# Ledger of designs, part 194: VHH binders against Flagellar brake protein YcgR (ycgR)

Target 1, 263 residues: Flagellar brake protein YcgR (ycgR), of Thauera aminoaromatica (c4kar8)
Amino acid sequence: MAELSTPSPASPAPLDGGRGDELEKFTLRGARQILQLLQDLITHRGLITAHTGGGHSFMTAVLKVDEERGRVVLDPSPDPQANRRALAAPRLTCVTQLDGIRIQFPLVGLGEGQDKGRPALFAPLPAEMLRLQRREFYRLQVPLAHELSCLLKAEDLARKPVEVSARVIDIGAGGVAVVVPTGAAEFVIGGTLPACRLALPDGEPIELDLEVRNLNRQTQRNGTEQLRVGLRFAALPRAADTRIQRYIFKTERALNAKARGGL

## First folded at step 17 (VHH)

Design LB70 (from AX8 with S31H; framework vhh_7pa5_2)
Fold by ESMFold2-Fast, scan of step 17:
Structure LB70 (fold): chain B 263 residues (1-263), chain A 121 residues (1-121)
Amino acid sequence: as target 1 above (263 residues)
Amino acid sequence: QVQLVESGGGMVQPGGSLRLSCAASGFPFSHYAMSWVRRAPGKGPEWVSTISDSGGSESYADSVKGRFTISRDNAKNTLYLQMNSLKPEDTALYYCAREYYEDFGPWFDHWGQGTQVTVSS
């Protein structure tokens, strides 16, 4: 999983992506709600991806919830190195889905031991869990035919200004992912690209500030290398947000109609 | 509605081969990276392999490198896993999963019911 994600430079992935107060309405903090949700993940055999930082992750599942000891019991990875990274990590970011809802929660204070004679990982119950409806986390995969682009205002390795027209490969309420040829510009996770221009159909380009969140190298079928850059919308005006949401809605509706053979 | 339906599992002897298939519907299959994940009896889930949306990139867990091959047919909305030189430790329920990439990294937002692979005499 994480083998395809090589951030440069590597930064710890924030649980809320810097969205803080925006996610409060989706955050569960009640002990009973947290216990019930974890139990639902057991019942539905949820496949959990646990991110340990530095681009590393492993698959796990909830084995049981120990209410008396206030802890959750998890399957360890079959890869001993992944388990060592997890135990050394100050925090795990666990992500899964339940009935199409994205479930995300942190685990702190991970330990190892045995459950009924088998290896297990243990952690205190999470203090919070996020439940995000598809609309809140969804990213539309942009059809190639739409030729959606974003003009990025960045710097090269010598810190000289450079403008890069990047193809938008996905778009959501919080940002876009773009692809650029490797070496076209220098991107630093956490850096801000001011006054970029997002070209949507049916209107003037939207001027916006973008924060670099994620960097991944991709190898194409022809052997060429590209850089995928994840970009967060910073201080997005309501009018721009409305236009982006409208584009996502219309395109998703059209793609769903096409996939189902009707409109 | 997103649907992923695995097939092709069965019982084989050590050293044998099987080809798993996953029929995808309800979404633009060619726009998503796809993965195989397995869960053995008494074990947690283990990622097996991923293929990019175009089929231009593949990755494998160390435990299956050189023995398994992932492929896809975007015209048929189908994902495949060719499994050669099967070992008893490959016994598991095999899931087809759709990869989703977020700011913190990849995860799976949909998976199927699974197809059972049993490697024994």
Scores: ipSAE 0.749, ipTM 0.912, lowest interface PAE 1.0, mean pLDDT 84

Design LB71 (from AX8 with S30E; framework vhh_7pa5_2)
Fold by ESMFold2-Fast, scan of step 17:
Structure LB71 (fold): chain B 263 residues (1-263), chain A 121 residues (1-121)
Amino acid sequence: as target 1 above (263 residues)
Amino acid sequence: QVQLVESGGGMVQPGGSLRLSCAASGFPFESYAMSWVRRAPGKGPEWVSTISDSGGSESYADSVKGRFTISRDNAKNTLYLQMNSLKPEDTALYYCAREYYEDFGPWFDHWGQGTQVTVSS
């Protein structure tokens, strides 16, 4: 089995203890609730992105819920390679939205067949589904005009310290996502980057510790490759927290006002 | 609050062309990658094309490469899809979708009602 440099959510790897605990209150585990939510996705024709690991994904939708057999029936991809990857994957991570609410669920034991003479993918009903309101996962997409950056203290391939200036693409109460040039530094999930500097438009850079939470080498479908790094704020100082929240609030207000003005 | 409204669909003969538009409102359009997704009768959704927030990079499904061109005008909050050399298999409802990134990768957190494209004689 080859070791992957970036862990895939399609991998059956265990959840982080702290992360799993935080999401538990948003997790549906009742069979009736899961069936109802899947039916709601059918009714609303939900566009589902199914991640199969290794940076691969495809579009699908729920065709029906087979309650008698305890199965969900999904549309296959028109790309045979995507279907082969899905069938070979130990786990799919399915994600969509319903009325602005993020819906996420795993599928394990995927098979193929037909439904009413139409090709279909089948999986056992998920044991759990996440329902997150936007306020629970909200991250401000940073305007390009703000040129928000974070100077990262990392290591290169030779374990030598390097400083990498990364563009901040989104920011929330718990962290930032940045983009770095491929090969600029080595990142390890769970690793701590001490004394990084977050530059907000107004004021001096904020010095804080960041923990690497995720790494994505492909951030666009069959397109441009870049390294997206998800970073959690570790031990965020009160003054820094206040400044970050103020930036988010002011920026969101300005952008919402612009958008509602038809601009 | 987020609104995506597609237009420009219609009926066209094989080999013809259409240009789709998507008017975006209620969010900072310039800060999001945008995509086109289609759904043909009796089939599931298929990703068609994505354009980065700046417009500096584009990607296409193999089925449309060389025939379709995605573009955007951030000053007008509008996404476009120029479709050339249309084939009967391009018949579908075309959705404008906003891309969102999570630790597992990209997904779509908003999409419009779609605009119908029918390619037939």
Scores: ipSAE 0.743, ipTM 0.918, lowest interface PAE 1.1, mean pLDDT 84

Design LB72 (from AX8 with S30D; framework vhh_7pa5_2)
Fold by ESMFold2-Fast, scan of step 17:
Structure LB72 (fold): chain B 263 residues (1-263), chain A 121 residues (1-121)
Amino acid sequence: as target 1 above (263 residues)
Amino acid sequence: QVQLVESGGGMVQPGGSLRLSCAASGFPFDSYAMSWVRRAPGKGPEWVSTISDSGGSESYADSVKGRFTISRDNAKNTLYLQMNSLKPEDTALYYCAREYYEDFGPWFDHWGQGTQVTVSS
């Protein structure tokens, strides 16, 4: 199965799938903090995935931070073609983890050369680095047996109100992903869906406002087309946040127990 | 907590075979794609192979295609790498890694301590 949607060419590619402004509180911009974090990645031998665009990526690691020349030195890929793609890319998106924290940073102006006789890739120090706790990026894949749904308050193509019952396929602290039949409603990235109803096990549906963050069309095995909609919790009451976190925690623990051969 | 423990490494002559295992615990193993990544002395990390959560699809680095086979047993929470026709260039520390998929693409949010494979005459 191939995804049929492509993002608009004019849309920026935010650090985390359309959450640019919300991620500012997790973004490091101080030169000293950036240098320290890069040094920590060297010390812990972090395995970095570098995304070059077009679905291409390669494995790398930080070899050295060259403060004098204001650059970071990276291991090249053993695949020459991956290195050529990296050098041709306008930017790399580098992602790794350190002590369970997701670390993400852009690199622009990649070059190649040698460091102490070994092939190396070079880039100016990143101007920013994103540092996210697991709870901030984690998405629970919703078990099909839970039959989790969200009643969306949306508009059709003619701007008329429609209600769409959507199946929730994943859920996290910041939002949900749902699947709807193509044509069931019109969704616009950045648009708000007010007073939607999230049905969790144990209790009344949660009323909340959702912001559309991303759209991906998917073709099912039987040829039917569905739309995957990524939705951010725009305004989440504390009681609702508590219920959602409790559901995520309980479900993850139950799945982990099954994985260990327990209940 | 998430734990990935690799085993099965060792010393082998060129042309020999080894089977690596990775015991996973602390997460729903059958919900994650899993990968093998290696790091040779004096070189950076290299992706080796990935298997989907169901085991229905596999992919391999060009350097190991036709020689290595990735597999998994979801009932036992175990990932495997069958390595045949081993070459000196396959000498490396082999890591089991859990793949996490975001809108920008896959990355590894956890990996083990690795198991050493040495191919020498």
Scores: ipSAE 0.660, ipTM 0.886, lowest interface PAE 1.4, mean pLDDT 84

Design LB73 (from AX8 with S30T; framework vhh_7pa5_2)
Fold by ESMFold2-Fast, scan of step 17:
Structure LB73 (fold): chain B 263 residues (1-263), chain A 121 residues (1-121)
Amino acid sequence: as target 1 above (263 residues)
Amino acid sequence: QVQLVESGGGMVQPGGSLRLSCAASGFPFTSYAMSWVRRAPGKGPEWVSTISDSGGSESYADSVKGRFTISRDNAKNTLYLQMNSLKPEDTALYYCAREYYEDFGPWFDHWGQGTQVTVSS
């Protein structure tokens, strides 16, 4: 199966994964804290992925923080087209890690110029930065051998109810990503799919509401088109949350043991 | 803990070849897409290539298409980059990076210390 591992052309740009209320406690808004975190990214030479919308992204890094003018200076892409897309974008979504912690922030008002005779991108300091420990953002890549599925209740092209059995490709505390054949159902970003059924091993399917977060088209090697759908858990009961977390824990543990033990 | 250790860099003449390796440990390597990212002195980072978890799908930056080949050995938890027809502009520190996909798109949640590739006459 030809799963795409490169940045998607149709990549969405939500900054918080759709968990705004849950992520508020991890959001930094103090000017001093933001300045310090940006300086830490410089010190650790953080590799930043900047999403420019329209499914595009490029690699960058923080070159300098100009406290006096309240702006951040970034490396431009060696790809001129990526820089043109970035400058045309109303917003960049920047994401990186520092000591295993996910760091995410928006940049608005991007401009270009030079820093010490070197091409550079400039933006006002972000108004907020997100810091998430691994367990808050972690998603288990589901082994193909597990054959996890989720029965989606959606609508077809004629707006008639359909049930689609979708393969689960990753799962985390906040949701799942699934793949469906292109045209099997219509999905609207922000739309809710009620009473879907997530089939985990060892028990009854978990009934839950899923919110569509993102859509990404993939082409298989045999020419078959598939749609990758990112889905957020809505109003997840604690019993369901516990069961999902147990599956994630057991699977990660088993995979780590297999890698270490040569099984 | 997640560890990614790059090796195989060195000095070569233009037109030469090098094979980079990345030894992965501390996570289920077979469940993650992996990438190579490079950073030349005085320049920003540049994505080079990505390979899917199974090895069934791969992609390349336009600057290296036809010259570089990414591959992986899931039994050995090792990522490779075969670099042919090397040019002076390929001179950079090459990082092994683990790809992580979220609802805003792909990003890298871990990378190694890098291995230096220098292409000069």
Scores: ipSAE 0.721, ipTM 0.909, lowest interface PAE 1.2, mean pLDDT 84

Design LB74 (from AX8 with Y32W; framework vhh_7pa5_2)
Fold by ESMFold2-Fast, scan of step 17:
Structure LB74 (fold): chain B 263 residues (1-263), chain A 121 residues (1-121)
Amino acid sequence: as target 1 above (263 residues)
Amino acid sequence: QVQLVESGGGMVQPGGSLRLSCAASGFPFSSWAMSWVRRAPGKGPEWVSTISDSGGSESYADSVKGRFTISRDNAKNTLYLQMNSLKPEDTALYYCAREYYEDFGPWFDHWGQGTQVTVSS
């Protein structure tokens, strides 16, 4: 059963937050692939962070896979409140890594019981698991010295077009996070900002369409507020994608070199 | 490649102290928040403490607050956990972990092999 609005506990929201087809090529759906990956997480003692919503999460691990009953068995949290929140949640978003690869999967229908006399959490096997290479999820924290900016084409509070030069604070394969003064423009989650211009240190600004993904208000030490805006690249020409990746890799290697030098 | 190597574990009596270290390499350590996570025998993993990239902010699990202190030396690419007033329930393998933030919240994208802390007799 598909849901178009905020789902009930029986019909949780999509794990990917509307990324849909973009993540399809990284999604495992084969029963054997899912079982093998869960077994690999057991073998490598994967540390899993389970997000229960409302800013809450807890640490867990896969104890075993019960193929006969189609269930995964998980360690409960030592915090009883975390376990109660998990059991009440319509869905858990589980994230971990294996061999440097990000693994993410949903769990729905969480229950509690015992496994060999020990408390345990149980859930049906996930139908899907995401495996993302670092380049698909990694976000470079942009050095302040680079003064990286993005000229945003947005609307003001009167719905008139406005251009805002925003400082880029992080950048990855899929998007950027920027900071803007509170009230500089109106941002709506899911809205598209067309023909924005990302200024990289080398070459002409990259013209691109950005989708607003998240908004977070920050208060600075002097009491001024600024808005952190998470922006997804809607569609990138291969040349633009290549330039962004090159900037990320070059900058990370330079930062790694400084770190090795004791900075 | 990212490497995290924990050290400083050992056996101590209740009320004792230990200082754990984590040597980081293969990434810009000073640009990352870092955490300690532990796994006790027969228990699941438990988050212990996090420190921001600059060392300007710290957070602790309720079970260790007031007894443990997290710190870092960005010039040496090293994370520390000072553990005081140790209790038998602190017995665990302690992991150094690199914290990554996403829209749904923080998680750990790398961790080390761990260092064993045993608090008994």
Scores: ipSAE 0.674, ipTM 0.892, lowest interface PAE 1.4, mean pLDDT 84

Design LB75 (from AX8 with F27Y; framework vhh_7pa5_2)
Fold by ESMFold2-Fast, scan of step 17:
Structure LB75 (fold): chain B 263 residues (1-263), chain A 121 residues (1-121)
Amino acid sequence: as target 1 above (263 residues)
Amino acid sequence: QVQLVESGGGMVQPGGSLRLSCAASGYPFSSYAMSWVRRAPGKGPEWVSTISDSGGSESYADSVKGRFTISRDNAKNTLYLQMNSLKPEDTALYYCAREYYEDFGPWFDHWGQGTQVTVSS
């Protein structure tokens, strides 16, 4: 049993890095719903990835829900460093799936101790849990032969407007990931790129606003550097949403048929 | 319908070798990074190894570096884990898992039923 005081937590951040109102319809806040979902994760032996920040994570699972003490009990990592990082973190971001549904929840105030003689991590029950259907998180890896591009309206390093044609490397219902040469433009997480143009194989380019969600610098084996930029669709019209989903569905089916060798 | 089916587990003595396989279906296997995750009796899950979609990069948990090799055959939709110099501590149920990358980092959106590896003398 955990008899250790939990650390004083840092102030909580919004779920999924500030997507706030966009995700409210997928967010569980009822105590009974949260308890049931955590119990479902136990029953289905959910493999949870817990992110501690700074690019660090470890695997865990829910051992039990302690309703009397209002806490969740988790398996610790076999790596002592991972456990130390977790205990020092202001928050864990826990992600798993249940029946193909993405489940995400924060844990704050992590402590350590014993549960029936076994080492365990303890945290107060999360105040919210996110459930996203595959449609909301699935991403198609774009075949190079499709030559998908997105014309980005951004700023250069001198804050002058520039247009950058970026190659689309993946696409989902909620956004795209693109690659650009390092230094082609300046991107700020949370910044908005207005009136960008996404080219799909059929029809006119789709004009849409994109929000910068993540940045990942990559060095290729030939020594060239490129920047991967994750971009969220803002206020996507239904016609555009339908075209994007149709492209994803058709491409996935074609790739699946090829992978199976087909009859 | 995504399916991941592990095989190749069994009982071996310390110092022995096993090769695990994972047959993937229902998705474009060559477009996804794949991982092995294990769960030992009475312990939580532990990430073991990841291979990129092309097979061009691999990573391993410190506990298995130098002993395990991850590989894939995209033409056969199959993931492999070659396990050498097995130790009693490697006893676990081994899962094949499909990796997804999000803003916060990687996670697994599908895994199989697992294949049991028991290392004992």
Scores: ipSAE 0.731, ipTM 0.916, lowest interface PAE 1.0, mean pLDDT 85

Design LB76 (from AX8 with G26E; framework vhh_7pa5_2)
Fold by ESMFold2-Fast, scan of step 17:
Structure LB76 (fold): chain B 263 residues (1-263), chain A 121 residues (1-121)
Amino acid sequence: as target 1 above (263 residues)
Amino acid sequence: QVQLVESGGGMVQPGGSLRLSCAASEFPFSSYAMSWVRRAPGKGPEWVSTISDSGGSESYADSVKGRFTISRDNAKNTLYLQMNSLKPEDTALYYCAREYYEDFGPWFDHWGQGTQVTVSS
């Protein structure tokens, strides 16, 4: 039954939008270990990006871990609207790095108040934290010169079918991120875009079903808005997987050679 | 290993100017969007500006728009921030940061040690 697989308000979505089983081996659940990792973020003054949903995020840092009250204290955004979005969000996804390792954790039940006379955000300690080697979730930043594109089959606000040619900005084993003009189509997190076509160099476009994972709005210098859309490969044929991996490795080697001044 | 080294900070009077530089090494600089982030005493970190991998697009925080200009030289693997009409509120440690994109959105996977900017009369 559909209702059995939909998250309830008391059961937020998995940290990686349904990849929880793949990430369990990297998930830290011990209270002592969580406290230590949060303290390490304070000590190293880690820059944290907190995603509030709807394509919104803000920058924060851990100010303090309050073990007695079982909560973490965070710097608020200098943007009041970002703080309002954070407080209204059912869940924040916080991401940072420490010594080259990606650290990711959810915060639920965010509140605001004061810490030593200064504005602060408060949340219960997370029940879980991810520690991931970069290699586990590597994404190739696609060179602009490659003009890599994906033809998306989506719907507009009136549910009319629309095709959008989107520029691919990064690609990994699990998906792509694309850029589309704001208003070109409606995207729903968790929604499926069937029969999209990914154009890789050296071959025919690959037909793929893509799942919308995230949305992030960007404003260009000329004032136009773009939407960055994170898309997961829902059903990846083995031949397509091989071609994507080959493209990633070939491009990475070429970029590394250029960075060394060899070519 | 990725390295980002900021320089060009210092002490200036209100209305003054400074140019910050960030030397990038050991990664394909021209393939990454780059940002400046600052952390003022007693405040949380604040995003300042981002420039695309090609330099074709830029964005700025409202607090610095019209006063700061971000630029890059991909041939020299260097990121710049030209800061004009400096205000006491611009006093902060300024970090060069590399943007990385995941399914949940953009975040910074590397940043430097920072360069101190102090604006006081």
Scores: ipSAE 0.546, ipTM 0.843, lowest interface PAE 2.1, mean pLDDT 83

Design LB77 (from AX8 with F29L; framework vhh_7pa5_2)
Fold by ESMFold2-Fast, scan of step 17:
Structure LB77 (fold): chain B 263 residues (1-263), chain A 121 residues (1-121)
Amino acid sequence: as target 1 above (263 residues)
Amino acid sequence: QVQLVESGGGMVQPGGSLRLSCAASGFPLSSYAMSWVRRAPGKGPEWVSTISDSGGSESYADSVKGRFTISRDNAKNTLYLQMNSLKPEDTALYYCAREYYEDFGPWFDHWGQGTQVTVSS
């Protein structure tokens, strides 16, 4: 199946893993924007969690941005083992919050030294930074018990209009992923499916236009093939957006509560 | 709206005790693992302690292990940190922080304004 993604230290790792393509619109690449965001993290004393891989992380913060040397200066961990893991890591995944917005960025080429007599970690400025509202970075895995479906208006292999009731497997602020039997309809990446109907557990189905973003063929153990279709919400009205966000939030809370019940 | 409000800080002599509280609103505390994080003058942030959503597991930084105890009252939507045998090195602004989990691991998506703890003779 799929191979592990292993970014080289000289090539920045895609932000937020396999969601890189979906996250491009939320990615800052301009030098001025990156410098300003790092400066905002200093001003607001942002609490940063730096992930070093293997389930390890430590707390840090940006001490300063050294524009002349093209580097960021960070607080080291009070735990020497955490600092050793960080220096040995090919990449740090740094994540924090600013005004409720998730901020994530990679650091490569970490070094150790001092800044004004204070221990410090140094790294080249990141080439990219991701900023996402909570609504944007979350995709709810839809419980089977919810029987959440989307009626898709598509074309069959003969180019005839067809309506397919697809099971929704995940949902986020920007779209849904659905599963359809292989051959139920023809999907073209970039194609628009107009006037589809998303059925949430409470209330009337939401009518919306969907854009096909990705396709992934899966073969089940019984030999049955399924197609996973990633669909983007196009021109989503505020009322529909509000209902989708409420469903996601309410379901996440319920799932968290259930997981703690030990069932 | 998510809000975390820390209280219980103050000035205390070495060897003394303080109990910090964090009042949570806008979300059910029972649905989140919670942490205490501190920031001393001239230093970066230091993770202090975490408690699981049910209170069934706790973890502590080596610097506070055996002296601090984290606890929660989910019915009152309140998190606590009992601090005993305080040292001058414990002087810091103490933050209550909410954990959020992503594919890469946990991070803090909300924290309060902090409560100041000063340990001096």
Scores: ipSAE 0.678, ipTM 0.887, lowest interface PAE 1.4, mean pLDDT 82

Design LB78 (from AX8 with S59E; framework vhh_7pa5_2)
Fold by ESMFold2-Fast, scan of step 17:
Structure LB78 (fold): chain B 263 residues (1-263), chain A 121 residues (1-121)
Amino acid sequence: as target 1 above (263 residues)
Amino acid sequence: QVQLVESGGGMVQPGGSLRLSCAASGFPFSSYAMSWVRRAPGKGPEWVSTISDSGGSEEYADSVKGRFTISRDNAKNTLYLQMNSLKPEDTALYYCAREYYEDFGPWFDHWGQGTQVTVSS
């Protein structure tokens, strides 16, 4: 009856909205595969970090999978406040590893109760789980204060070479997303931009070849139109890869250490 | 291959002290925040403490604040946990864990086999 319906417990929200195409090949949706993966986490005593939003998280583990009731049973936090935050959260983002593989899944509709006479948390089985071989698909949102930019070598509307300084809005091991001023250059999906220069806060700009993967026009609140361009690193020297990874790791830690400082 | 090896556990009386060590190899230790996590029989895992990659900041669970001290030696690729004024409730298997940060927050992407700490009288 509603034009828009809220997700039911059987239809949880997507894991990473906006990255569906990139992560789809790593997403498990088969009930048997999901059950087996959860059972593997029990067998290997996997340490799970459950994120409740707002920078809050707690440690948990899968105690059992209740196939008949379609539920997972989880260890509660020894911190009662963490459990209250978890129960109040619209969703949990659970992340762990198994044999070096990153495993990520959502839980929606968390409840509390007892299992074998002990306190426990309960949630419907996730409809999907991510099995990621590497962090290449994750992206850091670049702080504005870092003024991270990429000098793009592109062509204008008349096919004349032009250099455009674009602001980097996110960065990962596999590429960057940039914002280009309207009319500054023309981009074609699948096109290669050779010898672009990525400026990090320290050291000389990194020279690299970029492939155009995505184009999205955005209208800002001030009425200005901007083009968001998704760019893949076509070829990346080891030294450049190391510098980019170092920047990502250092920035992530600084941001998350600041967020955790209030708890 | 990432490897974390804990040591220094044992049996102590209440009020005693132990120093745990974690030897790290196979990754740039000085580039990662490190944590201690424990699991007692019949209980879920409990985060104990985290130290930043430089050692410039530390965080502790409320249950151990003022009693435990986390530290690191980046030249030796070693993480430490000094445990003082131990209580029976501190009895657990203690894991050394590597923190990894994603856009949704920190999590543990590797941990060791653990070292057993038993506090009893």
Scores: ipSAE 0.575, ipTM 0.862, lowest interface PAE 2.0, mean pLDDT 82

